# VHH binders against o75319, part 130

Target 1, 181 residues: o75319
Amino acid sequence: GNHIPERWKDYLPVGQRMPGTRFIAFKVPLQKSFEKKLAPEECFSPLDLFNKIREQNEELGLIIDLTYTQRYYKPEDLPETVPYLKIFTVGHQVPDDETIFKFKHAVNGFLKENKDNDKLIGVHCTHGLNRTGYLICRYLIDVEGVRPDDAIELFNRCRGHCLERQNYIEDLQNGPIRKNW

## First folded at step 9 (VHH)

Design A70 (framework vhh_4orz_3)
Fold by ESMFold2-Fast, scan of step 9:
Structure A70 (fold): chain B 181 residues (1-181), chain A 119 residues (1-119)
Amino acid sequence: as target 1 above (181 residues)
Amino acid sequence: EVQLVESGGGLVQAGGSLRLFCAASGFTFDDYSMHWLRQAPGKRREWVALITSGGETDYADSVKDRFTISRDNAKNTVSLQMNSLKPEDTAIYFCARQDWDYSEGFDYWGQGTQVTVSS
């Protein structure tokens, strides 16, 4: 259906670029058909996403969509110039090693091909919070060597909302480093 | 131990009505959205209706205006009132729980209750 995801309105549409990285996090954009259920100030379409990124003087070079659905918007709703990658990620549970590997591979590939620019990797799940924050922090910890608490604090500050899933936080803080790439 | 148990299914003539119930236990019922889905013989599971933790409802076009979903938080139950039943409504009906943070999936399902609508 056209039902708005639960609690979607509770979160800021787009965070800030995470300093020292190429990451920016946001909640899922909702295509035009959802706007009948939203006040004008609540709308966040794919077009609105790009306008908000531009307002921050940033440019997207890749979108990684972690949702387990194509219901909220279609890749065709995005500018043809911005690559779109779907990584189907089950919520509620800590992402498996295969999912973590796919995310790391996509990020590393983007960074290698975009050495000559400052374009951002946009990452979202439904709320741009738990799955999104987990995978970004996991990348920073495992690949960049960032301390877990520092990665989490950086994400929370830049997203404007704190990671809420205790199992995700526990895995980031005390789980093993995944050397899967 | 999360459990969802459906009841209220049965055989009914076209044009009739049935009320399905889903009894939930083992979790804080008020915090979760609840859904009904169905699976007809030889077909994929089809979403039917939802009710959010806040009481908002939505329906598949095929059942809109005929079915009504409701919840009773004091009894930890979800109900589906089915009116003007058609042979095409014949299916096993499942109750499912949805986490707010994973609106695209379900983490727990009931075993289902059979609804058969004869012509």
Scores: ipSAE 0.370, ipTM 0.650, lowest interface PAE 2.3, mean pLDDT 92

Design A71 (framework vhh_4orz_3)
Fold by ESMFold2-Fast, scan of step 9:
Structure A71 (fold): chain B 181 residues (1-181), chain A 119 residues (1-119)
Amino acid sequence: as target 1 above (181 residues)
Amino acid sequence: EVQLVESGGGLVQAGGSLRLFCAASGFTFDDYSMNWLRQAPGKRREWVALITSGGETDYADSVKDRFTISRDNAKNTVSLQMNSLKPEDTAIYFCARQDWDYSEGFDYWGQGTQVTVSS
């Protein structure tokens, strides 16, 4: 069905770039077929995503889609110049090591290839909050050596919404560092 | 803490009706979309019906016009009225709470209730 995701309207479409990083988080864009269920002010299509990023004077160089579905939009709805990576993640559960390493590998590869520009890595799940925030913070903690509380605070401030899943927060603060990619 | 308990399953002849109930506890029921799914022997789980927190409904094509999902927020229950039952509706029926932060995911499930439809 084309029903909108639960609580999707509760969240800001796009956060701000996380200073000192190449990350920007947002909620899932919804293709045109969803717009009949939304007021004009509530619409957030793939086109709207790129317009909002441009309004912040930023440019996307990679989109990482963490949703466990392909129904919200197609990769073909995105500009061909922006790489798209799908990492299927189950919500509610802390992402497993394979998922974490896949995310780290993608980020490291992007940063190596984009040393000469300031393009951003856009990361989203359904709400751009829990899975998105977890993986971004996990990267900052494990790879960049950021203190867990600082990573979480930075994400929360820039996203405009706080991480809500306590098990994710607990793993970030007290869980093991995933030492390999 | 969160619990979903199904009831109302049983044996019925083709063409008959059954009403399933799911009693929810341990969370703010009004805030969540609720779903029914089913699993027949040897098959994958199949989504059957959805009711949103706002009361909007959606159905799998296989049950459309025969099944009706409803909710009673005062009683923390979701129900599935099944009419014109067919032998292929035979399955264990599960009540599931929609995970709010991923699309097809369900974060809590009941144990299920058996529905058997004889020819």
Scores: ipSAE 0.260, ipTM 0.577, lowest interface PAE 3.5, mean pLDDT 91

Design A72 (framework vhh_4orz_3)
Fold by ESMFold2-Fast, scan of step 9:
Formats: structure tokens, C-alpha cells, sequence
Structure A72 (fold): chain B 181 residues (1-181), chain A 119 residues (1-119)
């Protein structure tokens, strides 16, 4: 359906690249059928996503879609040159170990295959905040050894919005390291 | 296309009762949790009642013991029985399907039904 996600307009479309990483976070792009409910300045289609990434002098090499729906846009709306990975991730609950493993595996595979370029891994959920921020921070903590508070601060700064879900923040700060990559 | 059509609102005196109905179409009704939310004048929208696909219920503290949510899977309907109504219950009431992808856990397809409680 064409219903705009709750609070979607409240969030910046695309964050900045997270320095020292290959990650960039954004909110879900909405296909053209949603534009009837949006002012021109509020539109954020798949095309708009790629235009905004180019404006930052960056290039996407992978999109990881964490939404639990396929109604916002179709993979076919993306350039064929950019791989698309769907990881169905339920909102509100901390992602399970299988979901965390799939995310880490995808990131590690991309980095291995893209050693000779500087292309980014674009990650989004509905708002590009809670599920997105959790999985990116979880990767940085578990795989790259970043301190939890540093990972969270880096994500918040680059996304332009702070992680909102306390259960996600608590798991990042106090949860176990998952050695599943 | 997902559609939720609310009905049953109206004007009632404090202490009275109303029953709201929601007719759902365009999705596999039995697979989704359903909810009622309300928005009072000048206030943010708030959740009031939830019923899971399995029939378990939950309520906001402000309506506990006064409101009862139920569903009829054969008719694709959700109902909200509202008893002991208070002026503070005055609001537009919305039927919502649970969408685990939204920050609030619900998507809104209904236009709502007005409930006004006089004092």
C-alpha cells in the first residue's frame, strides 16, 4: 500500500558515511506511487537515494534492506549494478543471532570482494535508525572491536539522529559479544 | 489494498457505553494483530487496545477494566466495547493493523470514528 510509514518524514533521508568504515545509513526509499502524499521536498525515491549519495561524492556497492515488508520499493527500482540483500528484521525486538550472523556474513563478503574500491554498504530499515543502527553498531563492536559507546556515538553523529530503542542500546552496551561471523 | 473501515462512534453521556466496529479487507486478517488507537483534540495519538492473531489482549492503563477488544475472524472484524465512558475518552478512534515494520508497531488505514462523551 501507499501509506507513508509513521514518523518517516521526521528523519533525514541519508546520513553521512561513517568515517573509518564502509557504512552509510538512510531511511527507506519510497517508490513513485507514494509521491502523491508527499511535497516535492519530502520525496525520497530510490533514484533520489542514489542522487544524494552521489552528491556526497560516494558510491553504493551494496544495499541491505532490513524492513519486514516489500511494499515500499522493489529491488527492480534499483540500478542493476548495485547488489540488493533483503534481511527480514522485525522492528521493536533485538535482532536474533541468525539475523546478526546474516548481516555480518554479508558485510564481510562485500568487504572481501571490494578491497580494490571504496564503495559503500548502504543499510536501511524504515527510519534508518533502530534496526539499522543496531546491526551496524553490532558489527563494529563484535567484528572490529570498537567500544560500544564509541560505535553508538559514531552512528548517531553520522546518521543525524540518535538510536531511540532502549532495549537495542542496552544490548549493545551490556550484551555479549557474538562471535558469529 | 489494505482497508480498515471504522463505525459505531457517536455522542454518549458520561457513564454510558458504545461499541466500535472495524471491517478489514485486503490482507490475511487471521495472521495479524489488530489494535484500536485514539487521538483526542490537541493530543498525540495513543494506543488503547490490542488483540493478537491468537486472541490474547492487552490494554492501556487508562482504559483497563472498562474497554474490551474482540475479533471475529470469519467476518474479518475487530470490535471495541467501551463501558463506563469518561469525558477524557473523547477522541477519534482508529482501527490499526499491526505492522512490525513501523516504529509504533501499527499502520493506519482507517479514517476513524468520532466518540464524544459529555459530562
Amino acid sequence: as target 1 above (181 residues)
Amino acid sequence: EVQLVESGGGLVQAGGSLRLFCAASGFTFDDYSMAWLRQAPGKRREWVALITSGGETDYADSVKDRFTISRDNAKNTVSLQMNSLKPEDTAIYFCAKQDWDYSEGFDYWGQGTQVTVSS
Scores: ipSAE 0.017, ipTM 0.251, lowest interface PAE 6.0, mean pLDDT 87

Design A73 (framework vhh_4orz_3)
Fold by ESMFold2-Fast, scan of step 9:
Structure A73 (fold): chain B 181 residues (1-181), chain A 119 residues (1-119)
Amino acid sequence: as target 1 above (181 residues)
Amino acid sequence: EVQLVESGGGLVQAGGSLRLFCAASGFTFDDYSMAWLRQAPGKRREWVALITSGGETDYADSVKDRFTISRDNAKNTVSLQMNSLKPEDTAIYFCAAQDWDYSEGFDYWGQGTQVTVSS
């Protein structure tokens, strides 16, 4: 359906690159069929995403889509030059170890293949907040050795919105490190 | 324990009215969009009406101008007023809750209440 996701309009379309990393977070782009329910200034299509990234003098090299749906936009709506990876995650639940492993493996593979450029890994769920922030922070904690509170602060500052799900925050702060790759 | 309990279903004549209620417990009701979906015999479950946490409403084309969804956050209830009922409205009606951060589907479901419209 063409129903705009709950609270989608409440969040900034795109955050800023997270300094010291290759990550940038954003909310889900909505294909043209959703524009009938949006004012021109509210539109955030796949094209709008790439325009906003370019405005920051950044370039996307990979998009990781964490939504448990394909109704918002199609991979075909993206430039053919940018790889797209779908990792199905259920909202409001902490991602399981298999999902965390898939995310880490995709990030590590991208970084290995992109040593000679500064292209970014774009990560989104519906709002670009809870699932997105969890997986990015989990990567920074488990792989990069960042302290949990520092990872969360960095994500919150760069996304422009704070992680809201207490179960996600609790798992990041006090949960076990996942060594699953 | 999260629970959604529907009530108000029953048998009604075509052109009649019926009001469904859904009582919610075990979660922060005010943070959830609430919806009614229905499933007729041998058919797929279809969405009927939705009310957001902010109070905005949306309806399937088949029920627009006949059905009205409302919520009472003080009582943790959502209701569906069904007017000008048709035999085609015969179905099991389900109450469902969607967290604001889960837009791909519904997190919690009731067991449903039967609505039968005759003649």
Scores: ipSAE 0.144, ipTM 0.487, lowest interface PAE 3.8, mean pLDDT 90

Design A74 (framework vhh_4orz_3)
Fold by ESMFold2-Fast, scan of step 9:
Formats: C-alpha cells, structure tokens, sequence
Structure A74 (fold): chain B 181 residues (1-181), chain A 119 residues (1-119)
C-alpha cells in the first residue's frame, strides 16, 4: 500500500544518540513515492535520515529495520557502506525470545567488529517507538545490566517520545531477563 | 470491550452492487485505521481496502476503481461500496482495526458477512 503509516507524522524523525551506548532511534524513512502526500517539512527519506545524523555529528554503521513490510523504502535506497539488517517484528505483542536473541546477536556482533570507531547502530520500526524502544531497552537491561526504569527513561529522553505500549513497559520492568543460550 | 459488527452481505448477480457496513464500539474509533479483508473458500485471507484515521484510502489492485471505503466518525461506522461485482469477489468480508505499529497486522476482527456473486 502507498498510504502514510498511521500516526507517522506525530513523531520526530530522529532522536539523539543514547549516551553511554551506540544506539540511535528513528521512525521509518519513506521513499520518494510517499512525498506527494507530505508537506516539504514532513518529508523524511533515507537521504534525509543520513543528513539528520550528520547534522548531529554522528555516523551510522548499521541499520536494524524492525518493520513487518518492505513498502516504506528499499535497502538499495541506503548507502552501500552501511549494513542493513531486517528483523521482522509484529507490533502490539512483546517480541518473542527468538526475535530478542536475533537483535542481541546483531548488536553484539556490530560492537565486536566496530571497536575502533564510534559508529552508531540505528534502530527503527514504523514510529521508532514501541518495538524499537522495547528491543533497545531489553538489550540494555539484559546485556548491560541497566535498571529497567533507567533504560526506559534514557530511551524516552533521547527519542523525544515516551514508550506507549503498556505491555512492553510492563515486560521491561517486571518481565524475566532473557539470557543467551 | 471492543466489538465490530458487519452487515450488508447477500446474494447478488455479476455486475451488481452491494454496500457493507461495520458498526464499531468499545474503542476510540476516530484514532484507528479501519480495513476490510475477505476470505474466499479454499483461499488465503486477503486485504481489500483501508481508510486511515485522517481519511486516506488504499485498495488492493483486484478491487481498485470498483470498491470505495468510507467512514462516518459520528456513527462509529466504516462502509464498503462494492460495484461491478464479479464471481471471484465471493467471500466472507471482515471488518478490522489496523494495529498502527505494523503494516500487515490487525488488532480486532469482526465475525464477517457473506457475499455471494452468481454468474
């Protein structure tokens, strides 16, 4: 479909780097075919994403796309120098353990291969909020030992929007730690 | 308690028209995208039409230019006007709310209304 995702305009395009981490969160970029439905100031293409990251004096080293579709943009719309990883996630439900472990494995692999630089891991779902915030916070809690409320506060502040799905928040605060196997 | 109730289905001859209705309750209707999906005997369930909270519409290629989706926020209803019906449009038609956080998923489903198009 070519419709603008529901509530997509309600969110800032890109957040700030989360201090002490390599994460930056943003909403899904929309390819050129969507621009006829957007005012100039509302446009956020893959090119716009990289321009906004550069404006913050940051550089992307990996994009993790959590959406359950390819309709918004194509991986080929991204610079060839930036790896792209698709992890299909269904919204509303808390991501399952397999999805959580895929995310953790990708992050750990990136950090191991990028010890000599300060490049960022860019993470997005449709709005860069619920699935994105959940998986980033889950990583910080489970792997880095951050307290749940601190992880959530850090994400909310840096994204510029608060996690909205109560089941996600509840799982982060009171759910089990997902250990590697 | 979310409820979606479809109506308007029936038997119609090829080339005819039907209008389907969905009455919604138990959620903030104005904030949700609403969709129509259908499932024909022995086939996969497929998306047919969608209308966003802001009124933007989208259609599957198979029904484009024949079907029109609309909503009435004052009455909490969504409707599907089906023109130039074909035997291959025979299916159970479902009203659904779209989860705003993923493109292919739906939060709540109605029970469906049967549409049968004779040759």
Amino acid sequence: as target 1 above (181 residues)
Amino acid sequence: EVQLVESGGGLVQAGGSLRLFCAASGFTFDDYSMAWLRQAPGKRREWVALITSGGETDYADSVKDRFTISRDNAKNTVSLQMNSLKPEDTAIYFCATQDWDYSEGFDYWGQGTQVTVSS
Scores: ipSAE 0.428, ipTM 0.713, lowest interface PAE 2.5, mean pLDDT 90
Fold by OpenDDE, second read of step 10:
Structure A74 (fold): chain B 181 residues (1-181), chain A 119 residues (1-119)
Amino acid sequence: as target 1 above (181 residues)
Amino acid sequence: EVQLVESGGGLVQAGGSLRLFCAASGFTFDDYSMAWLRQAPGKRREWVALITSGGETDYADSVKDRFTISRDNAKNTVSLQMNSLKPEDTAIYFCATQDWDYSEGFDYWGQGTQVTVSS
């Protein structure tokens, strides 16, 4: 029941804030029950997430979970002061327009309500890379008007890992702009 | 080895109903969320419905209130009840799960079952 996601250990736990944005990407934190299968230095719990964010002198204001499993951790494992949003996002394939819209809507809602602070939007999937990177970049491209290559480069640099899936990269670079409403 | 086998597709008239089934094996079924995807000719594969390991459900807006996803953990099956079918629902329907135990965390799905809705 508590299997570690494959290749999960290969990715940095937490990226850096993306300059000019409120985004920070990270891999999925794992609840305590997973710790028995990890070396101490490999552990990355919800508590560890917040500690690492604080070490960067940042604060999370929202967590967007893009996984579509609930076995990694529970929302109650998070501080009550940080809203948790689940956006079920299938992997491997480019997210559909509805998924993209849900993400954009969530981000825009947060930004509207958090104009008076500098809290971050934490986004994660399993590895905090492909689905996470795609949706963040999609937002930057479609909503903020950022050049696709610039968005991708920025995400990759800040996450510490590069987007891996070619279909995501191709769609970001050459795909159509998606609706923002 | 993870296996997903879809069944239940067929030809149905607009306004009709179909029930799709998916038999899953090769993993601890009750620990995983299950989903239905579909791909129409010339279109990208799209998400249709999801049911979490805890039984929580979500639907694409296009099928909301018409489709119902359910799961039977005792039988390792997931089903999709499709009511009020429309011609635009015509597609190959795939049962999918996140294969993070066996395939480096990416989703995968079966061969699919054809659903054709005639006007």
Scores: ipSAE 0.022, ipTM 0.324, lowest interface PAE 3.7, mean pLDDT 91

Design A75 (framework vhh_4orz_3)
Fold by ESMFold2-Fast, scan of step 9:
Structure A75 (fold): chain B 181 residues (1-181), chain A 119 residues (1-119)
Amino acid sequence: as target 1 above (181 residues)
Amino acid sequence: EVQLVESGGGLVQAGGSLRLFCAASGFTFDDYSMAWLRQAPGKRREWVALITSGGETDYADSVKDRFTISRDNAKNTVSLQMNSLKPEDTAIYFCAREDWDYSEGFDYWGQGTQVTVSS
């Protein structure tokens, strides 16, 4: 299917950088084949993503794609200079420990290699909200020692939309800290 | 809680028509894309047709111009009109709710209704 993901139009394309971090969240970019189904003002291609990031005076250094599909865009649609990491993450369920550890490892590796610049880690799922918000908040809580409610508040404010899945919120607030991999 | 119940399957001759129905309950029907998938003996389930909450439709290449998906939000039903049926359309047809947070994934399925197309 080449249909637009349900409710995709309901969400802002890209949020703002989360202050004190290198994270920026956005909804999935849609390749050119989807544009026939969208009004000009609704289009959000990989090119549009980079234009919007640049308009915020930011620069992407890594994209982490959490979708459980490859139908929306191809890595080849991204600039060759920006690394792309795919972590297949099923929606609805709290991401498993393997997924959480892969995400943490990728973030830690990026930060270690980018100490001398201010490039951002772009994270998205389909809507850039639940899976995206969970993994970013999980990183902030487990690695950076941020209080759960503060991490969630920061994500919600910067994304411009609140985390919707109660099981994700519950795990962030009361679940175990995943310190080891 | 969430229930999807298919009906309308049966035996039909090649070139004939059938209309399948899916009755949905236990959720806000208007907020979800609905789909029909099918599974032939010994084969993997394949997607056939989808209708978004806004009424936009999409079809697998194998059924384009022959099948029409529609919905009635007042009755919480989704339907599949199947015309010019071929023996290759023989399968169990499933109604499914597409999860708006799962991309192409389906979170609830019906029991299915058998469609058999002879000769």
Scores: ipSAE 0.215, ipTM 0.559, lowest interface PAE 3.7, mean pLDDT 90

Design A76 (framework vhh_4orz_3)
Fold by ESMFold2-Fast, scan of step 9:
Structure A76 (fold): chain B 181 residues (1-181), chain A 119 residues (1-119)
Amino acid sequence: as target 1 above (181 residues)
Amino acid sequence: EVQLVESGGGLVQAGGSLRLFCAASGFTFDDYSMAWLRQAPGKRREWVALITSGGETDYADSVKDRFTISRDNAKNTVSLQMNSLKPEDTAIYFCARDDWDYSEGFDYWGQGTQVTVSS
């Protein structure tokens, strides 16, 4: 089916590149079958995603999909030239160390293979907010040494929406640095 | 109308096994993750097991390696195989449609089925 995710319409489709990084965050694209429940201005398909990235004069080099479902769109709906990585991440819990490691490993690998270009790592969960913001901020804190509050503020500003889950925010601010990269 | 109907509960001796079933109707079953939760007498409801639309599974630490969740999309059913049951597994077991991806948890619940494990 084509049930629209709760509150999905409340969020901007795509944020802006986070300055000083290769990250850009967005909400989950919805394949064409969902469009019958959406006004034209509410549609955000995989094609719409790439059009909006291009409108910002940016180019995606990797998509990391953090949703715990396969129902919203298929990898084959994406351009063949853009790698797609699925990391199944549950929506309520702070991601476990294995998930955090997998994310860090994928980011580090992309950066090594793309040091001669400026392509972006696109990261999304359902809303492009809590799981997405957590893992991006966790990477910036643990790997790049960014202060937690600065990472959170940068993400919130560039995404255009603030991280909502207090347990995620608390872990970023007060949790241990995970040396799993 | 979304409906979830649990069955298979009962009284069992410690160390025994039970299989719970949940029959789902009123929605496209294949599109949703399904979960089992339980509520013991006088305690909070706790999550037990999850199975995604793609068949990936996850379990609470308290039941890991003892319980197995599975689904049959042709029959619109989700099942929970419970092995090596302990008195502390005594609870009402609920089938839930999981909305972990886009809401604040489970959006529909069944009435529950009672599981009692004697010591």
Scores: ipSAE 0.015, ipTM 0.247, lowest interface PAE 6.3, mean pLDDT 87

Design A77 (framework vhh_4orz_3)
Fold by ESMFold2-Fast, scan of step 9:
Structure A77 (fold): chain B 181 residues (1-181), chain A 119 residues (1-119)
Amino acid sequence: as target 1 above (181 residues)
Amino acid sequence: EVQLVESGGGLVQAGGSLRLFCAASGFTFDDYSMAWLRQAPGKRREWVALITSGGETDYADSVKDRFTISRDNAKNTVSLQMNSLKPEDTAIYFCARSDWDYSEGFDYWGQGTQVTVSS
C-alpha cells in the first residue's frame, strides 16, 4: 500500500499561522517513496514542510500527527530538535473525549514550556482539515473561550480550506464544552 | 441513508474463481474510495483491496496478483474478481466506503457475503 491519499493533491501543503495563537495546520508530509507518483511541484516531504514554514518566517516547536497510520512518513524523517507527538485519530468520526484531552494536554504543556519563544505547534491529519481543524477549534473554544463561529472562521481563513465534515462543524457549534483535565 | 449491499459469495474449490459485487446507494458514489475487507473465523477484519475515485487500485500482499478490484460509476457498484482461491481466503467479505485512505479507517460497511474455499 504506497498509494497517495485520495484528494491529498487538492489541498494546500501548509496554511498560515493562526493569528493570536501558536497553531499552524498542514496536510500530511509524504516520505520519498511516494515521490515517484508525484510531479516535482506536487512533492511535500518532511523537508519541504520545514522549508515552507521557514519561508513564512516561522519555526516549528512541536508536531502533532493525528493520522491513524504511520505509513506516510517516519518520525525519524523530522529534525531531531522538533518534538513529535502521535495521537491516533480515526477519520470521519468526531474525536472522542480521550483524544480531545490528550490534544489539550499536549498544547498546554508546549505553551508553558515555550513562554520564552514564539515557536509554533504544527498540527496535521491526512488533509490538515477535518480532524486538524476540529481539534484546534475545540482547543480555542474550550480553553481560550473563543466563540465557535470565530474559531471556525479563523481556522478556515488560515488553512485556506473550509472544514468539510458537517458532524465536526455541528459539534463545534452546538456540542458541550469539554472541561475535564 | 448510506447503504452497501454485497453479493456473489459462495462455496468454491481451491484454485477456483469467484466475483463479488457491492451495490452502493445514498451518497455520491463517484466521490469516494471503495474497499473490500474480510474477516476469517476467529480473526480480526483485514483490508484486501482499495479503488480510489480516480480508479487507482491497491492490494494487500496476501491477495496481490490474484484479486482485481474494479468499479462501475454508472451503476454505483464495486466488484472484486477473485482468482486462484486458497482455503486461507475463506472469510466473510465486506464492502466499505472510505473518504481518504484505508489506513485512516472506513465509515460505512455492508453486511458481508460469505466465501468458503474447500481444500
Scores: ipSAE 0.016, ipTM 0.262, lowest interface PAE 5.8, mean pLDDT 88

Design A78 (framework vhh_4orz_3)
Fold by ESMFold2-Fast, scan of step 9:
Structure A78 (fold): chain B 181 residues (1-181), chain A 119 residues (1-119)
Amino acid sequence: as target 1 above (181 residues)
Amino acid sequence: EVQLVESGGGLVQAGGSLRLFCAASGFTFDDYSMAWLRQAPGKRREWVALITSGGETDYADSVKDRFTISRDNAKNTVSLQMNSLKPEDTAIYFCARGDWDYSEGFDYWGQGTQVTVSS
């Protein structure tokens, strides 16, 4: 099953680092078996991801994979030096509190262990937009005290695409702060 | 016209097993992920299991290690093998086309098949 995800080609592969944070967002990399369905300029493998990050003079220290599948690429396709964390996150729906807690815990742990460097936390779902944008913004709002509209604007600008799911936007703007213990 | 028809539901005692089937027609079955979802009375529909076009599987934590989803591309069929059934598994089980990984989620659903788990 190497079908290309719906609308995957519509999105920029990798955004820019979000200034003042350790976050960078991107769409899901696709392993080599997908390349026969892609033009050379459309390819975005795990290797392509790391090349694009290096082109921005950045370095990944953690990848958080929010997709609800293992079919796009395997952790073994990534450099052994970069930790990989899978958080199965249902698309189309606002992530539940358990998922939000897991994301916050992973981010806080990374930041504590990487105080002496400037490595980035790479976050992706299928398009690197809705689930990705929601969880990054949720972290900025709940943990760092950023105003919801400012968090959303920062993500949209750096990702190069605006968060699309109205239910996600409404939860970020009007929902309660999740106080994960 | 896309059609999904579930079968295999019924009454079973706790600890028992049941196998559900979904017959798909009207589309190129091999190109799509297929899923099972369930809905208990008065409750929201809940995702249970997913199988990709390539045969990779994912499960909700509540059913992991008890349920197994599989597909037969030659017969355009998705199956759900349910073992160690609990009263909490009582629900109408729906076959769906698509997966949680897309913005649109699931686009076609069957009518469902009732599963009742008793003591």
Scores: ipSAE 0.017, ipTM 0.281, lowest interface PAE 4.9, mean pLDDT 88

Design A79 (framework vhh_4orz_3)
Fold by ESMFold2-Fast, scan of step 9:
Structure A79 (fold): chain B 181 residues (1-181), chain A 119 residues (1-119)
Amino acid sequence: as target 1 above (181 residues)
Amino acid sequence: EVQLVESGGGLVQAGGSLRLFCAASGFTFDDYSMAWLRQAPGKRREWVALITSGGETDYADSVKDRFTISRDNAKNTVSLQMNSLKPEDTAIYFCARYDWDYSEGFDYWGQGTQVTVSS
């Protein structure tokens, strides 16, 4: 037995595609060993993730995993056709410039290589909310010139949950633009 | 400075019981999940039991129904009641703080307390 992440059940498994972007956010999928501690309707495995994306008539082209652990699932649990990128990101603190740069670089690279399709960039941390929402919004603000409040509202609406960390929200609204990409 | 100090370990006969205690200081105890991990000689450290800030508990399959984790937020302590001990429970037992939100893992451990179960 593995312990379920705190509050993980409180969040919707997968949000909606953020219109005008290639982003979709979700909470961390949990490998089969966690299912002993979950009701059938609570299960959200890597397979369940891809089924839910397909049900929305969308297709993943990249997964960016922002968790600081590999205990929830392994890259081998994902289809070989979908690239997986790990960016170890601690919570609580606004992600550092190196982490922001890595995220922006990965997104820019994906978009350049996928101009001829409509595949999505799936982004998750444990809850698919604070670290995930921060980095997606930071990308939209810094790279695509979206107004901070518009980026946050778009993320909140599409994820189905509002960003919770006030320091993250404050940095997005009032912090400097990071031009490292 | 975060400090976790274990006590209660010792030598016990198979089938016996021990109760381990962990005194925590240097952080807001009630905001964190707390856990017990163990490490036998030549083995990796493995988690044994976890208690969330809300009091929910979880256990490794090897100790289910034999061990009970509990916490006392007024005293900043977490304890592990170990019943029906087996020789394979012999290990150094560590108290650990779990940060689900920052490191998504165990970020602080005590120095450990030795539990030896004789056949």
Scores: ipSAE 0.152, ipTM 0.533, lowest interface PAE 3.9, mean pLDDT 91

Design A8 (framework vhh_4orz_3)
Fold by ESMFold2-Fast, scan of step 9:
Formats: sequence, structure tokens, C-alpha cells
Structure A8 (fold): chain B 181 residues (1-181), chain A 119 residues (1-119)
Amino acid sequence: as target 1 above (181 residues)
Amino acid sequence: EVQLVESGGGLVQAGGSLRLFCAASGFTFDNYSMAWLRQAPGKRREWVALITSGGETDYADSVKDRFTISRDNAKNTVSLQMNSLKPEDTAIYFCARQDWDYSEGFDYWGQGTQVTVSS
């Protein structure tokens, strides 16, 4: 599979840090083999990701990759100094409790180990939108006690795109708090 | 209501050709990647071919250079041209709409059309 994922070009590569948190969301970087299918201004490689984060005067301390594939880029395409965590997350449906727990555990571990710095947790799925936004908002609601609508608004504003999956939004607004971290 | 209806299946001799059609309705066809998957008896469904909204194509290694996927947005149709057919291509062929955000998933399927290739 070397095709560009559907609608990938429609989304901004990288959002902004979500104020009051260590989160930054972005769409999946695409390794060099995809660049022949992209105009120069459309390219967003792993290197481009780090350049864009640096341009915001931010630094990544962890990347959490939520895609259910490894075809887009390899961990070795990333700087060796930045930890990479793969959480194979089934899309379309609301992420299951085990996936939610794994995400929360990784975030909590990073925050505990990075108390003395301001490094960011970078989170992405294919578009950096639905699975990414759901898991970040779920963390803010369940762990940090943020009101659901406030978490969603913060994510939407900082990502530059609104969560689109109504079932995800509904679960965030009306679903149970998962005390599994 | 999203509907996908396959046609064009049948019996063909090894080395022959078949063209499958999928008529789509109930959604903005132009906005979605469309795919063909197949299921042989006793096997899991496997992906065969995909065409993006922009017309980019992709194929499983087993069918590469033998099958060609195409689309006609004016008619809301996806086609699969199958050449140099082999007995191992025998399967029920399904038309599917790819989930735009979860590219490994398909959110709608047709009922399938049987392709049988005799040796």
C-alpha cells in the first residue's frame, strides 16, 4: 500500500500545543516514498514534523502513533532521541477500554518522567483528528477533570479542525468516565 | 441509505477475463475511496484493489499487473477488470466503501458477486 490516505491533504500538518497541557496533535507523517505523489508544499515527512514543532518553539518528548498500520513511516525515520509508542487503534468505532487505558498509562508515565522539562506529547492517527482528538479529550475528561465540551473545544481550536465523528463526540459528552489509568 | 450492488461475476476458464461492476448510491460517491475485496471458501476476506477519490490506484501483490480498478464518477460506478484469471482467483468479490479516516476499515459492503475460474 503506497497510496496517499484519503483526505490526508485536507488537514493542516500540525496543530498548536493545547494550553494547560503537554499535548500537540498532527496528521500522520509520510516517508520519502510518498513524496513523488505530493507537491513540495504538500510534503510532511517525519523531518518536516520536527521542523514545524521547532518553529513553534516546542520540543517533542514522545510520539504516540494511533494508526492501525505501519505503511506510512518507520520508527527509525524519527530522531533516536524521541521515544515512539505504537498503539494500534481501530478507527470508526469508539476506542475500547484497553486502548484508552494504554493511552492514559503512557501519558501518565511521560508526565511523571518529564516533570523537570516542558517537552510535548505528540499524538497522531491518520488525520490527527478523530482517534487522536478522542483519546486526548478522554484523558482530559477522565484524568484531569476537564468538562467534556471544554476539552472538545480546546482540541478543535488547537488542532485547527473539528472532531467529525458524532459517535466519538457523543461518547465524550455523555459516556461514562473510565477510571482505568 | 448507502447501497453497493455488484454485478459481472460468472464462470470463466483459466487465462480468461471478467469485468466486475459496482453501482453505488446514497452518498457522495466522489468523496470516497472504493475497494474490491474477495473471500475464497474457508478463507478470510482479503483486499484486492483500491481506487482513491483522486484516482490513485493500489493493488494486492497477488493481482498486480492482472487486475485494473477504475471508477466513473458520473455514473457512481467502480469497475474491476480481471485479466489472466487463475483458479486461485475463485472467490466471492465484494465492493466496499473505505472509511475515510480509518483506511484499514470499510464502512459499507455490497452482497458480493461470485467468480469461478475453472482449470
Scores: ipSAE 0.713, ipTM 0.850, lowest interface PAE 1.2, mean pLDDT 93

